# Ledger of designs, part 98: miniprotein binders against q9bqp7

Target 1, 240 residues: q9bqp7
Amino acid sequence: VPQNWFPIFNPERSDKPNASDPSVPLKIPLQRNVIPSVTRVLQQTMTKQQVFLLERWKQRMILELGEDGFKEYTSNVFLQGKRFHEALESILSPQETLKERDENLLKSGYIESVQHILKDVSGVRALESAVQHETLNYIGLLDCVAEYQGKLCVIDWKTSEKPKPFIQSTFDNPLQVVAYMGAMNHDTNYSFQVQCGLIVVAYKDGSPAHPHFMDAELCSQYWTKWLLRLEEYTEKKKNQ

## First folded at step 9 (miniprotein)

Design Jd47
Fold by ESMFold2-Fast, scan of step 9:
Parts: structure tokens; sequence; C-alpha cells
Structure Jd47 (fold): chain B 240 residues (1-240), chain A 98 residues (1-98)
């Protein structure tokens, strides 16, 4: 149990749209700040086991590809993920601002992989939008807030070369989702409540994406774990 | 020679993924010997790193500790602080099992 516990849900908010909601999805820019991001907190508080597994993967890849080949590989993976996110933002945006490179990605395996998920996504309220937890002092940039099968979700899009059929195989992704959710629910730039999460793992070969739906109870469980990671980060910061 | 060491280590990765730590260790012991003969500390570190895991998974804690201690020294020589810290942590984990 974290020392400075704070609730994930805001009892003063509703998940239903109201007249003050904008007609276009919110896209609040992320401001560079000394306040830590969700990604930074998670990277700085990896467990010893997570660090070991990452080093094991890195050593193997370097042996297979060489130092330069490994750098090129990781750069390509990052670029593919970035393009996937750009394509999804374009697809879900009513303004359809698609560019040439994004058009090619729309016909890619990753986009084919998520087609069955996208059919169940509607009521988009935020895209590539900044969140800040005013009390817990962290920031993030969430991918999407929309209804998935009728439930308002924080949706996080992931690419993977290997199948991720279980939520446990997505590592810190559930923590990332609930961190964004808790921030949004207490961020004055937003007026609605999100109680569910969705992690969508897309595959390069077009195999059907794995959706990992997180109901309110599961979100609350991961929220406690996120608060512990945030506490670890704060403690490490004090000691450096 | 370097290609041979790399192939042994990559084959050991395959056996570890299958849970066959005995076969992985056999390959890694050979890789360690060859890497030492070549005077290639980077390949030596890679082989030692996996060998620690293989011995640990097999419950061979005395041997795992011995290999982990060598990995610490090799990592220091390489200036690889991340690997050095990792090796020290592995040694702590092994000591707790002993």
Amino acid sequence: as target 1 above (240 residues)
Amino acid sequence: NEEEVIELILEAYKYEEEGDYEKAAELLIRAVKLARELGNPKLLASALFLLVEAFYKMGRYEEAAEVARELVEVAKKLGDKRMEEMARWLLEEIEEER
C-alpha cells in the first residue's frame, strides 16, 4: 500500500457526454516540464527482473545483428511504431489529415491487424492529448480516449513482433494506461470520467490484434501498483 | 573463431528458451573457453551472462556464483557499468539461495 494513496476515479465526474464537450476530439499539447512523465517513472523504476530480461534481449540481438545492426533495428522499430500511431490518429480524426507515408501505413499489416478492433471504436473524445495529475505531479501523453464496445476507455496502441495473448505479457502497459486514466480524471482540462482501459497489440504480419480490456476493478488494481512505482521514483529522486 | 563463439551462444539462447538449461550450459562452457582463448572480453561477458542464468536455473548455485564473480570482473574491464551492476545483482540473488 502506497504511503500517499489517491483515488483513480473522480466521484464528481460522469462518463456521459454533456453540452460543454467539444465537437472535435481534444488534443492538448504536451509541455516540456521538470514534472516526470509516466514513461520516465516506469523506465526509472523497472524491477530487477525486468532489467535482466531487457539486457538478455539486448545481448541476443547484438549477437545476431552486430552493434550497428542493433541500432538500425531499434530505430526502425521506433519509426514503425510512430507511423502506426500517426495513421491511427488520422483514421480516428474527423479531419482526415493523412499524408503520403501515412497512406502507405494504412495498407500495412499493423493497420490490417487492428481493423476488427476499430469497428468497435466510436465517440472519440481525445487523441494524442496531454494529461497532468495536479495532486500527484506527473504528466503523460495518451493515445486515445474513445468508446470501445460502448464503454469509454483510455486506449493504448502497441506494436509487437511476438504474440501477446495475455495482459501479463504486456508488462508495464496496464500501469501506463491507468496512470493516464487517473491523471485525466483529475485534470481540469477534461470534464469527463474514464473507468476502463484498452491495450491493443497489433502485429506486423496482419494477424488479428489482441485487445486487452481492463474493467474498473482491474484498473483499480493496477492503479495501486502504479502508485507504488511513482513512490519508488520519488524516493530515488530524493537520494540522487 | 569469433563466428564459432557467436553461434554457440545463439544456440544456447535457443535451448534456454526451451527450458533445456543443461544443453545450454554445455554450449556456454565451450563458448567461455573459446572466448578466453580469443581474448575477446565482450564475447566472454555475453557467454558468462547466459551461463550464470543456466546454472541458477539448474540449482547449481556454487557454480553460478563463481561465474557471476568472473562476470563482474570482465564487466569492469570493459567499462560496462550496466553489466557490472547486473552481475552484482545476480550474485546477490544466488547468495540468497545458498
Scores: ipSAE 0.596, ipTM 0.894, lowest interface PAE 1.3, mean pLDDT 87

Design Jd48
Fold by ESMFold2-Fast, scan of step 9:
Order: C-alpha cells, then sequence, then structure tokens
Structure Jd48 (fold): chain B 240 residues (1-240), chain A 98 residues (1-98)
C-alpha cells in the first residue's frame, strides 16, 4: 500500500457542465521544470521484467533491421504517432484549425481506424493540455478530455503496428491515463471532474481501432498502482 | 561472417518463441563462438544476452551464471550501461536459484 495515499477523485468537483467551464477546449502548455513528468516516473520505475522485455525486443529489432534500419523504424513510428495526434487535435478542435490541417487528415490509415470511435466522442474540454498534481508533485501532458458514449474521459490515443509493437508503452498505458486524471481533478486550472479513462489503439492498415474503456472502479485500482510507482520514483530520487 | 552470426541469433529467437530452449541454446553457443572469432563485441553481447535466458529457462544455472558474468564484462567494454544493469539483475536471479 502507498505511504502517501491521496484520492484520485475530487469530491468538490462534478463531471456535469458548469457556468465557469470554458466554451473552447483548454490547451495549457507544458513547461519544463524540476517536477517529474508521468512519463519520466514510469520510465524510471520500470520493473526488471519490463526492462528485460524492452531490451529483448530492441536487440531482436536491431538484428533484423540493422542499426540504421532500427533508427529509421523508431523515427517513423514516432513521426506517425505525432502526425496522428496532430490530426486528432485538428478534427476535435474548432473549425479554423481543421481547415489548416485538412490535407494531413486524409492521408493516414490511423485516422480511418478511429472513425467509428470519433462518432461517439463529443463535448471536448481539453486537447494536448498540461496537468499538474500540486499535492503529489508531478506533471503531464494529456491528449484529450471529452465525452465518450456520454462519459467524460481522459482519452489516450495510441498507434500500433502488428507484429512488432513497442512493448514499453503497452505495459503502463492505464497508469498513464489515471495519473493524468488524478492530476487534472486536483489542478486549479481545471474545474471539472473526470472519473473514466479510454485508451484507443489505432491501426496503420485502417482496421477498426480498439477502445479500452476504464470505469471509475478500474481507474481507482490503477491509481493505487500509480501511487506506488510515484513513491518508488521519489525514493530513488532521495538516494541521489 | 557477421551475417551468419545474426542468422543464428535470429533463428534462436524463433525457437525461444516456441519454448524450445535447448535448440535455441545450441544455436547461441555457435553464435557466441563465431562472434568471439570475429571480434565483434556487439554481436557477442546479443548472443550472450539470449543465451543467459535459454540456460536459465532450462534450469542450467551454473552455465547461465557463467554466461551472465561474461555479459557484464562485455557490456562494460561496450559502454552499454543498460545491458550491464540487466546482466547484473540476471546474475542475481540466477545465484538465488542456485
Amino acid sequence: as target 1 above (240 residues)
Amino acid sequence: NEEEVIELILEAYKYEEEGDYEKAAELLIRAVKLARELGNPKLLASALFLLVEAFYKMGRYEEAAEVARELVEVAKKLGDKRMEEIARWLLEEIEEER
């Protein structure tokens, strides 16, 4: 059990629209500072098994593709993911942003993959927006906060290429989502409550994306695991 | 040549996916020998890394420990701190089984 337990949900907040809620999706910029990011905490507290499996994947890929081929592969995966996130931000943003990036939106199999998910997404409240947990002292950059099938969710967009997925991100996806959720629920820049998560895995070939919905109970379970990872990170930092 | 070593290691990965650690180890022992003869420490590290897992899965803990110790030294020479860290963790796990 975590030594410094803190609730994921804020009893002073509601998921229902308030008069103080912004009419345009929030986009608070992430600022570099000494406060650890969700990604850094997770990267620095990987289990020995996770580290081993990631290295095993990397070693095999380098043998298959060569050093340069591996760099090109990982660079292309990163660029495809970045383009996918930019396209989604454009689709979900006000119409002027959509017009500016229209050409890019039409070219990706990943965008075709998520079309059926997007039909169920509405009421966008934040896009590519920074969150900070003032009490637990961590920061993050979330992809999207919107209603999915009527439930306000932290939504995380993922790209996947079968048969060689990037293993590291797969293990910690739910932890990443709940870390953002807990931060947002206690961040003074936001006024609403999020109790659900959604991880959407999009496919390069345009086959239908898989939505992984996380209800409030599941989010609470992963939140406890996130608190343990954060505690481990803090202990490791003290030893430096 | 380097291509032969790479082919042996990649074939060993396939046998490990099938759970055939004995066949994987046979290929990896050959890969280790050839990598040493070629003087290629990166290929040597790759082969040793997978060979530690194969021996460990087979319950051959003495051989797994010997290979893990060599992997630590090869990783140090390469400046590969992640591989060195992993090799030390594997050695600790193996020694606990013994």
Scores: ipSAE 0.710, ipTM 0.932, lowest interface PAE 0.8, mean pLDDT 86

Design Jd49
Fold by ESMFold2-Fast, scan of step 9:
Structure Jd49 (fold): chain B 240 residues (1-240), chain A 98 residues (1-98)
Amino acid sequence: as target 1 above (240 residues)
Amino acid sequence: NEEEVIELILEAYKYEEEGDYEKAAELLIRAVKLARELGNPKLLASALFLLVEVFYKMGRYEEAAEVARELVEVAKKLGDKRMEELARWLLEEIEEER
């Protein structure tokens, strides 16, 4: 058993805004590097159960839609998710750079789904912004950092097809959120601290999105699991 | 025909979701037989994959192991390394129960 684990929270930081904080949300570009991303670490360290469930879903969908139909379906889901994230970035950004696109993106069922969540979101600090954990050597691109019901959160926006939701991303969503949180809390590009997470699952039919709030205790629990996944990834790379 | 095999497997998924493993197994056993007769290894693999899980959930471990071993061989012939790896892992899980 290791004597010390790396903490998710940085004791030198506050979650309260200070004079050093920018008036516009941060958007640090993701730099090309050999350092692994959160997504790659999670993808390369899936449990056998997760791989099995993903393959089971894939087999069933291919039987239902055919090979070409499956490719079209997954491509459409990816594009809808991308449009949803672009719309949210536009809505939450103080700049109207994408005003023309706003009209088209705002008419999706997914955007209707999150309206009640957006009413409780304020104090946006970062949008589509790169994070790097300086000591643990991993990077990521987070969706949003903002106050949700008065708590500063890493917010991750997810889309779901109401009658037939994708399974593969649900199991690691909390790990993804805390990985971004830990990285940001130790990234010199950011001056504040985040202690909470929020996973928002939006629905295509406009049904109210489900918010999954993660308090500091729950974030600490998932952080321990993320550290194990990161260790597994590192070990697998050494053993190539 | 291939459509009949696909329908049998898809119906088996529905029964499996409802917890009716006996009915799911009946449909899958028929799907396996028809896929072999058609000489369609991809449909055979699909049917065998779900059948392993169904037999396992029913506690029919000897039959689950036999189906898993066949799935390994079918996956090898298809060059489907992911399915081969999963079939081997399922066999390990089954052996732990036996």
Scores: ipSAE 0.706, ipTM 0.938, lowest interface PAE 0.8, mean pLDDT 86

Design Jd5
Fold by ESMFold2-Fast, scan of step 9:
Formats: C-alpha cells, sequence, structure tokens
Structure Jd5 (fold): chain B 240 residues (1-240), chain A 98 residues (1-98)
C-alpha cells in the first residue's frame, strides 16, 4: 500500500462542459526542471521481468539487423511514432487553416488503422499538453483529452508492429494514462475532471487498431499501482 | 563463421516461440561452443543469455545456474552492466526455484 496515498479524482471538478471552457484544445508547453516525468519514473522502476523481456527483444533484433541496422530500425520506429502523433494532433485540432501538412503523414497505415476509433472521438479539450501534479511532484505530456463514445478520456496513441488485443500486453501503458489523469485532475491549468482512459494501439499494416477502454474503477486500480511506482522512484532517488 | 553462430541463435529463438526449449538448448549449446572458438564475447553473451532461459523453462535449474554464472563473468568483461545485472537477477530467480 502506498505511504503517500492521494486520490486520482478531484471531488471539486466535473466532466460536464463549462461555458468558460476554451473553444480551442489546450496545449500547455512542457516546462523542464528537476521534477521527474511519468516516463522517467516508469523507466527507472521497471521490474526485472520487464527489463529481461526488453533485453531479449533487443538481442534478437541486433542479431537480425546488425548493430547499425538496429539503430536505424529504432530511429525509424521513433520517427514513425512521432509522425503518427503529429498527424493525429493535426486531424483532431480545429486549427487546420495552414493545411500545408505532409499528405504522406495522413495516408500512413497507422492513420488508416485508427479511422474507426476516430469516428467515436469528439469534444477535444487538450492536445499534446503538459500536466503537473503539484502535490505528488511529477510532470507529463499527454497526447489527447477528448470524449470517446460520450465519455471524457485521457487518450494515449500507441504504434505497434505486433497485435496487442489485451490490455495486459501493453505493459506500463495503463499506468502512464492514469498518471496523466491524476495530474490533470489536480493541475490548476485545467478545470475539468477526467475519470476514464483509452489506450489505442495502431498497426503499421492498417489492420484495425485495438482500443483498450479503462473505466473509473479500472483507473483507480491502476492509480494505486502508479503511486507504488512513484514511491519506489522517490526512494531510489534518495539513494543517488 | 560468425554468421553460423547468428543463424543458430536465431533458429533457437524460433524454437522457443514454439515452446520447444529442448531443441533451442541443443542449438544454443552449439552456438556457445562456436562463439568461444571464435573469441567473440558479444555472440557468446547472446547465446548464454538465451540458453539460461531455455534451461530455466525446462526445469533444468542446475544447468541454468551454471550458464547464468558464466554470463555474469562474460558481461563483466564486456562492460555490459545491464546484462550483468540481468544475469545476476536470473541467477537469483533460478536459486529460488531450487
Amino acid sequence: as target 1 above (240 residues)
Amino acid sequence: NEEEVIELILEAYKYEEEGDYEKAAELLIRAVKLARELGNPKLLAGALFLLVEAFYKMGRYEEAAEVARELVEVAKKLGDKRMEELARWLLEEIEEER
């Protein structure tokens, strides 16, 4: 059980639209400092089993592609993910007046993969936006906050070359989503409440993306696990 | 002959995916011998790493422990701190099964 337990939801906030809500999605820039990011906390507290599986994958890829080929492969995967996120931000943003965007970004297999999910997404409130939990002292950059099938969600877009049909196959992704959610719910730059999460795994070949919806109860369960990872990170940092 | 060692290890990965750890171990034992003969510590480490898993999955904990201990020493000489830490953790996991 976490020593510094804190609630994920803010009882003083509502997920209902407010007349003062911005007509344009929020995009708070990330301010770098000594406060740890969600991704840093998760990377520094990976289980030995997770580290083993990552190393096993890395070893096999290096044998298949060579050292230089592996570096090129990982660089390309990162670039494809970055372009996928940029395309989604462009598609979901109402500010599309420039439209000098790369047509190839919009026609990727990953974008085709998520089309059926995007049809159920509306009411975008934040895109590529920074969150900070002032009490728990961590920061993050979330992908998207929008309504999915009528429910306000923190949405995290993932790319994958292999099928991920079950939420447990997405590793720490649920922890990342709830960490952003808890931060946003207690960040003074935001005025609304998010109680649900959505992890969308898109596929390079255009196969239909797998949505992993997380209701409020599931988010609360993963929130407790995130608090334990944050506690572990804090203890490890004291020893450095 | 580094290509032969690489082919053996990659074939072992495929057998492990099929759950055939016995065949994977057979190939990896050959890969380990060839990597030692070639004096290639990176290929040796890669073969030993996968061989630990194969023996562990087969319940051959004594052999898994021996291979894990060798992997620790090879990783130290390579300066691969991550592989060294993983090898030590694997050894701890194996000892718990014993």
Scores: ipSAE 0.694, ipTM 0.927, lowest interface PAE 0.8, mean pLDDT 87

Design Jd50
Fold by ESMFold2-Fast, scan of step 9:
Structure Jd50 (fold): chain B 240 residues (1-240), chain A 98 residues (1-98)
Amino acid sequence: as target 1 above (240 residues)
Amino acid sequence: NEEEVIELILEAYKYEEEGDYEKAAELLIRAVKLARELGNPKLLASALFMLVEAFYKMGRYEEAAEVARELVEVAKKLGDKRMEELARWLLEEIEEER
């Protein structure tokens, strides 16, 4: 159990919409500083097993593609993911980012993959928005907060290529979601409460995306694991 | 040649995916020998890295430790700090089994 326990949910907040909630989704810019980001904490506290698996994947890809081919491949994967997130932000925002819409990505396999999920998404509260946990001192940039099948969720959009899935920290995806959730629930820039998470894995070939829903109990379980990772990061930084 | 070494290592990846660590090790032992003869430390490190896992999965801890120690030295010469740290960690994991 973490030494600096803090609850994920804020008892002073409601997940129900109220009249003071903004009609336009929030998009608070992420300010870079010495306060660690969720992704930095997770990257710096990977288990040796996770580092081994990532290196094993990297070695194999370099052997298959060559060093330059590997760099091109990873660059293209990153760019496709970035464009996918930009397209989703455009689709889900009725007022913001529409003028900057990426026409090619709107016709991509990834967007086709998520169509059935998007039909169940409504009541968007935040898009590409910064969160900060003022007490636990970490920051993050979440993809989306919206209702999925009537439940307010932190939604994280992931891309995966078929037949070869790109190895990122797949074990850390739930931790990333709950870290954003806990920060938002205690961030003064937000007034509502989120208790659920959703990880959506979209496929390049347009195959139906897989939604992984996380209820409040599951989020609480992953929150404990996130607090342990944050504590490990903090201790490593003390030792420099 | 370098292409032959790469082919052996990639074929070993396929056998490891199937859980056939004995076949993987056979291919990787050949890859290590050829990489040493070619004087290619990057290919040598790649083959050694895979061979450590194959021996470990087979319960051949003495051989796994020997290969891991060589990997540490090869990684040092390459200046690959990440691989050096991984090789040292693998050696610690192996020693705990012994």
Scores: ipSAE 0.654, ipTM 0.910, lowest interface PAE 1.1, mean pLDDT 86

Design Jd51
Fold by ESMFold2-Fast, scan of step 9:
Structure Jd51 (fold): chain B 240 residues (1-240), chain A 98 residues (1-98)
Amino acid sequence: as target 1 above (240 residues)
Amino acid sequence: NEEEVIELVLEAYKYEEEGDYEKAAELLIRAVKLARELGNPKLLASALFLLVEAFYKMGRYEEAAEVARELVEVAKKLGDKRMEELARWLLEEIEEER
C-alpha cells in the first residue's frame, strides 16, 4: 500500500491547540461495530516468529504454574493492567476531590513506577476515547492524548514484569500507537492533529517506568508497517 | 515421574536463555525419553517443542527436522492446532536452511 495515498498526518489539521477545543478531556464511547479494531488486526496478522515466541512463553509458564495456575496468573495480569488504566484515567481526569476507591487505585507499584513520567504530562485532551479511521475502516480505543514534555502525543500505558528499556522490546505497541494516531487525525469527532507517540512501560515493583517517545519521523515509519498489517488482515479475510 | 520431566524442561529453558543449546538439548533428550515412558503427550510436546529450537540454533538441521515431524504428530493427537501449525512452520524454516 502506498503510504502517500493514506498519510498518517492530516494536512488540513493544525498541531496547535484550537480555541474551540473543550477544556474537559474527550471520551468518545466505543460502539459495537463490524469494523475491525486495531488489536484484532494486530492479533490476526502476527508473524509466525511472534506466534512462536508467544507459545514458547506460554509453554514455559504452564510448566512453572500448572494449567490452572497459568490461567489464574493470566487473569491477574489482565486485572492489574485494567486497574492501572483505571487509576491513570482517574489521576489525569479533572477531579475536584478523590473518592475512596480512587485513593485505593493510586497505591499500586505500577502507579509509583510512572510518577516521574506523569510530572511531564499536561494538557490532557482525550482519555479512554474511541477513534475510527473513516477511509481505512478500522477502529480503536486509545488510552490518552496529552502533552508530554510539550509535545502532543498519543500515550499508551503498558504494564510489564520484565524491563523494556528499548522500543524494539515493546513488540507491536508502536504499531498500535500510530494506528490510533492515524485514526484520530482522520476522525471527524476530533479537531486536533497528533504527530507524536509515547509508550510508557510501568513495572509492578515500582521501578522507574521506561518512556519510549516516538517523534513524527518514527511514527511515519511505523505507520507504513501498520498499513502493511492492515492490508494483510484484509487479504486474509477475503481468503476465508 | 512427571515432576522430573517438568524440572528437566524448565532447566533447559534457562540454558537456552544463556545460549547454551548443547546443555539444553541434553536435558531435553532426557525429558523426551521420560515423557514417552510416562505416556504423557502434553509433556512430550513441551519437550519436543523446545528441542526443535535447540537443534536449530546449533545448526543440527537433520535432527531438528526429525523432532519437528514428531511434534506435528503429537500435536495432532492432542488436537492442538496451534502447536501443529507452529511445528509445520518450524519444519519449513528448517528445510530452507538445509
Scores: ipSAE 0.701, ipTM 0.934, lowest interface PAE 0.8, mean pLDDT 87

Design Jd52
Fold by ESMFold2-Fast, scan of step 9:
Structure Jd52 (fold): chain B 240 residues (1-240), chain A 98 residues (1-98)
Amino acid sequence: as target 1 above (240 residues)
Amino acid sequence: NEEEVIELILEAYKYEEEGDYEKAAELLIRAVKLARELGNPKILASALFLLVEAFYKMGRYEEAAEVARELVEVAKKLGDKRMEELARWLLEEIEEER
């Protein structure tokens, strides 16, 4: 499948703001069915190198914490990430109030980490919203679509214990962002065009979050890689 | 005693993160010997897995291949298909260097 048959950007759409655009961010519910999610495609098409690094990390953690300790650790990491996303959705939605519990749990950690990024975020268009690519047949749930430093972006919020100052340290995160972008640009539930991405890696200790901005050219490069991963996933499904 | 083997492997992880594969290998060779004596195949597999990487990074491909072959057999006996597949892939990578 050539990339020019499935472009990331939709030439029939504009990213210019319209006065009639809704003031409330869109939140389309995710309808799970046989159509694969972005996360599932990426998980099922990991390289041997990625699988090796994940197994090495897992082996070390199990030796340090024991089997039960490892399960507790990963469960806690998941819950912290979930709370972080809930707090961000509340902060960015003018119609929702931040719960005191969420603020007290995160104010000196992940939320403090990301505050300098949030100062540059405005014009929120979508929060925790489902996207579907009609012709490529995949779905996803994106975190946020908003302007970052004046550019409309698909924004993905990540939590990490390990510093990730370089975009190559974020593994498949760029692919996840462009997959959401391409889907949204071709999803009839949305009327605008997104051409940029932003991955924000927040730290539990409150260290400043690392923003990884992706311009249109970089997004196009990762889109090509995403299409290859999607093709690989489809071929694996045929062989099972 | 099982704790001693685990401590050796964890210390080896730290040396590998610092890029000191020679010191990591020394610790892991000892860990492998003790794990065999204890008869704990799961800890043995963990030590062998990391030792393959240490030998590979040092360019000691013949030794890396021997350890990878043992890891394949240990993973088979454990029923750990993921580790078995990784060990086979590591062996292929090593043999390409040779």
Scores: ipSAE 0.652, ipTM 0.917, lowest interface PAE 1.0, mean pLDDT 86

Design Jd53
Fold by ESMFold2-Fast, scan of step 9:
Structure Jd53 (fold): chain B 240 residues (1-240), chain A 101 residues (1-101)
Amino acid sequence: as target 1 above (240 residues)
Amino acid sequence: DLEELLKRAIELLLEAYKLEEKGDYEKAAELARRAAELAREAGNPKLEASALFLAAELLIKAGRPEEAARLAEEAARLAEELGLDRLAELARWLAEELRKG
């Protein structure tokens, strides 16, 4: 149990839309400073097992591709992920908000992969939007907040070349989602409550994406684990 | 021929990874050990360290922790000499986990 526990949900907030809410999805700009990001906290507090598995994967890839080939491969994976996120933001945003649309981005295998998920997504409230937890002192940039099958979710879009049918295969992705959720629920730039998460793993070959839905109970479980990672990060920084 | 030895070592390591995916840990470990020997003969200590690291992990899965600990220690020592700090730390962690049963 973390030493300084804080609730993930805000009792003063509702997931119901109000008539006064903006009709355009929110996009709060990320203002970088010395406050740690969710991804930084997670990268700095990886378990020995996670570091071990990452190093083994890296060694195998270098063996198969060479050092230069490995660098090119990882750069291409990053670029593909970035383009996938840009395409999703374009699809889910009003045309006036995103003036430029690239038809090639909209027809990638990853976009084909998520079509069946997108049919169940509506009521978009935030896209590529910054969150800050002022009390716990961390920031993040979330992908999307929208209703999935009628439930308001923090949605995280992932790309993968291997199928990931089980949530356990997504490593720290559930922690990332609940960290964003907890921050948004206590960020004064937002007025609503999110209690559910969704991790969507899209595939390059267009095979159907795997949705990993996280209900309120599961989010609460991962929230406790996130608080422990944040505490570990803070403790490490005090000793530096 | 050093280039041929190096090529053979790489091929054996790639085959070891495939055997691991199939659950054939005993054969995978044997190929990784052989790859480490060929890398050493080829004068590539970096590849040798990586092969020893893989062999140690595969020996754990094969139920041979004593040999695994020895190879993990050797991989750590070699990685330290080469300035491969992360590999050295992970190889030492692996050896320590084996002592904790």
Scores: ipSAE 0.266, ipTM 0.728, lowest interface PAE 3.6, mean pLDDT 85

Design Jd54
Fold by ESMFold2-Fast, scan of step 9:
Structure Jd54 (fold): chain B 240 residues (1-240), chain A 101 residues (1-101)
Amino acid sequence: as target 1 above (240 residues)
Amino acid sequence: DLEELLKRAIELLLEAYKLEEKGDYEKAAELARRAAELAREAGNPKLLASALFLAAELLIKAGRPEEAARLAEEAARLAEELGLDRMAELARWLAEELRKG
């Protein structure tokens, strides 16, 4: 159990819309700071087994593609992910033109993959927006906050070439989602409460994306694990 | 021919990865070990290090930690010589954990 426990949910907030809410989704810019990001905390506290699995994957890819081919492959994966996120932001933002959205849908298997998920997404509150936990001192950049099937969720869009039918196959993604959720719930730039998470794994071939819904109880369980990772990060930094 | 040895070693390693996905650790380990010997004959120390590293892990999964420790130690030494810092660290860690029990 973490020594410096803090609640994920803020009892002073509601998930219901407020009349003072902006007419467009929030997009608070991420400011570079000495405060660690969620992704840095998770990267610096990976288990030896997680590091080993990544190195194994890298070695296999180098065997299949060659060293230059591996670099090209990883650059393309990064670019595909970036374009997927840009396309989703465009689709979910009312300011974007219909023409650009149509082109993205025609060219991308990932966008085809998420169509059945997108029809259940509404009430977008935030897109590509910065969050900061002022008490626990960490920051992050979340993808999306919107209602999924009537539940306000922190939504994280992922691309994958391999099927991810179980939440366990998404590794640290649940920790990332709840870290953003806890930060947003205590960030003065936001006025609402998020209690649910959604990890959406999209596939390049257009096969149906796998949604991994996280209810409040599951979010609380992963929040405890996130607090342990944050504590480990802080302890490692103190002993440097 | 050098190129034929390297091609065969790579083919064996890729087959070993596929066998690992199927849970056939014993056969996967054998192919990885054969790939290591072909890489050694070809004079390719980087491929040798990678093959030994894979073989060590597969031997652990196959229930042969003593052999795994020896291959992990060779992989660590070779990776250190080549400046492959991540592989060297992981192979050394693996060898030490296997020694401790």
Scores: ipSAE 0.297, ipTM 0.745, lowest interface PAE 3.4, mean pLDDT 85

Design Jd55
Fold by ESMFold2-Fast, scan of step 9:
Structure Jd55 (fold): chain B 240 residues (1-240), chain A 101 residues (1-101)
Amino acid sequence: as target 1 above (240 residues)
Amino acid sequence: DLEELLKRAIELLLEAYKLEDKGDYEKAAELARRAAELAREAGNPKLERSALFLAAELLIKAGRPEEAARLAEEAARLAEELGLDRLAELARWLAEELRKG
């Protein structure tokens, strides 16, 4: 699918704030139906190599922890990630009384990990907000849209346990970010343009988080790859 | 005894993973192959399949793709016998990839 038929950026939109922009970050609820989510599309179109590496990691963990132990471990990882996202949403919300809660939140390993990144984040425009690309027929729930070092970004917060991160998240994170970006840029619920992405990988031991900044050119490159994954998903569904 | 064979196979696989983390792929592959043998003696095809998959990957890292491909094919046959069609497909893909070079 040619990128020029479905561009990631909307030429009719600006990334500059205007008087119509809300002072409170947008939080549009995700309405699920038969329309595929970004994460569903990516999960259903993993490469053989990605599936093999994921299966091998799973086999090792089951061997070390047992089947029940593995299930408990993965549930805990999921819960920690969910709580990390909830903490970030709370920290980034523009509330007067947040100062006292900030001190307690800063004591967790993952939150400690991202402190140096958060100092460069401002101008939050959306938090835990739904996006839909009506023309390409997919939906998603993005973590955050804010300025990072003065650039408006779709920001995706990731947790990584040493030594083993989830393989799917590692390989497809840039595709996830640009899929959200393209959807937001063409979603009537939003009025602004996003041209940059940021993937922030936080560590449980409090080691400094690693930011992966994606400029407009890099986003365009990953957008082309996302369109191929979406096309593959659509063809798979036709064949059942 | 059956339980002792399974316990030993699991111990060998855990040691193989530790050796892999240290970059000793040849010794790790040897332990994984031994674990597959013990799992087979214990009548545990699921554990045997997992051990063969690990051994195949370790052999490719050790620069022995021909042996890796053979073990991947063995893992595919075991997965097929267990009705694990997707895992059998992955094992066959690995064998083909390794033979291409």
Scores: ipSAE 0.281, ipTM 0.748, lowest interface PAE 3.8, mean pLDDT 83

Design Jd6
Fold by ESMFold2-Fast, scan of step 9:
Structure Jd6 (fold): chain B 240 residues (1-240), chain A 98 residues (1-98)
Amino acid sequence: as target 1 above (240 residues)
Amino acid sequence: NEEEVIELILEAYKYEEEGDYEKAAELLIRAVKLARELGNPKLLATALFLLVEAFYKMGRYEEAAEVARELVEVAKKLGDKRMEELARWLLEEIEEER
């Protein structure tokens, strides 16, 4: 149980059934990172089990690819993920000012993989947008906030190659989603309430992406776990 | 020789993915022996690391503890602080099961 519990949902906010608030920005740039990011908190508070599984994966890849091959592989995966996110931001943006879309970005196997998910996504309210939790003192950059099958969700887009070599991303994905959710729900730059999450795992070969939906109860359960990770981070920072 | 050790370890990874820890352990025991004979502490550490997991998953806690203790010493000599910390943690986890 966290010592300094704080609610994930903001009791002062109610859902607006009509998604049309031009005063709420679609994208807020991430500012200076003197306040810890969600990613940093999670990396610095990995359980020994998580560190073990990451080291196990890393050593296997190094044996298979060599030291240089491993570096090239990880660089390529990072670049592919970045381009996938850029393509999704372009596709989901309601603005025609993104008219000069790179057609090559839109033809990837990852984009084909998510087509069936995108058909159920509408009412976009945030894209590649910064969130800050003033009270809990952390920041993040979320991928997307939109309605999935009629429910407003924090949506996190993940890329994967079969077999899945990025096992650490799998463990903390739900925590990352709820951390962004809690921050956005208490961030004065936004006016709406998000209660659901969606993790979408897209595949390089274009096979259908897997959606992992998180309802409000599940989000609340992961939120408690996120608060424990944040508390651990804060205590470690004080002691070092 | 080094290639043989690497092949044994990679094959053991595949068996562990299938949940076949007994076959993985057989391959890793051979990898450990060959890595020691070659005097390759880095390959030895990798093989020992996986072997601890295999023994632990099989409930062979005494053997897992022995391998973990050796891994601590090998990692220490290599200056691999992350592996040393993981080996010490694995030993603690094993002792809690015993």
Scores: ipSAE 0.628, ipTM 0.914, lowest interface PAE 1.1, mean pLDDT 86

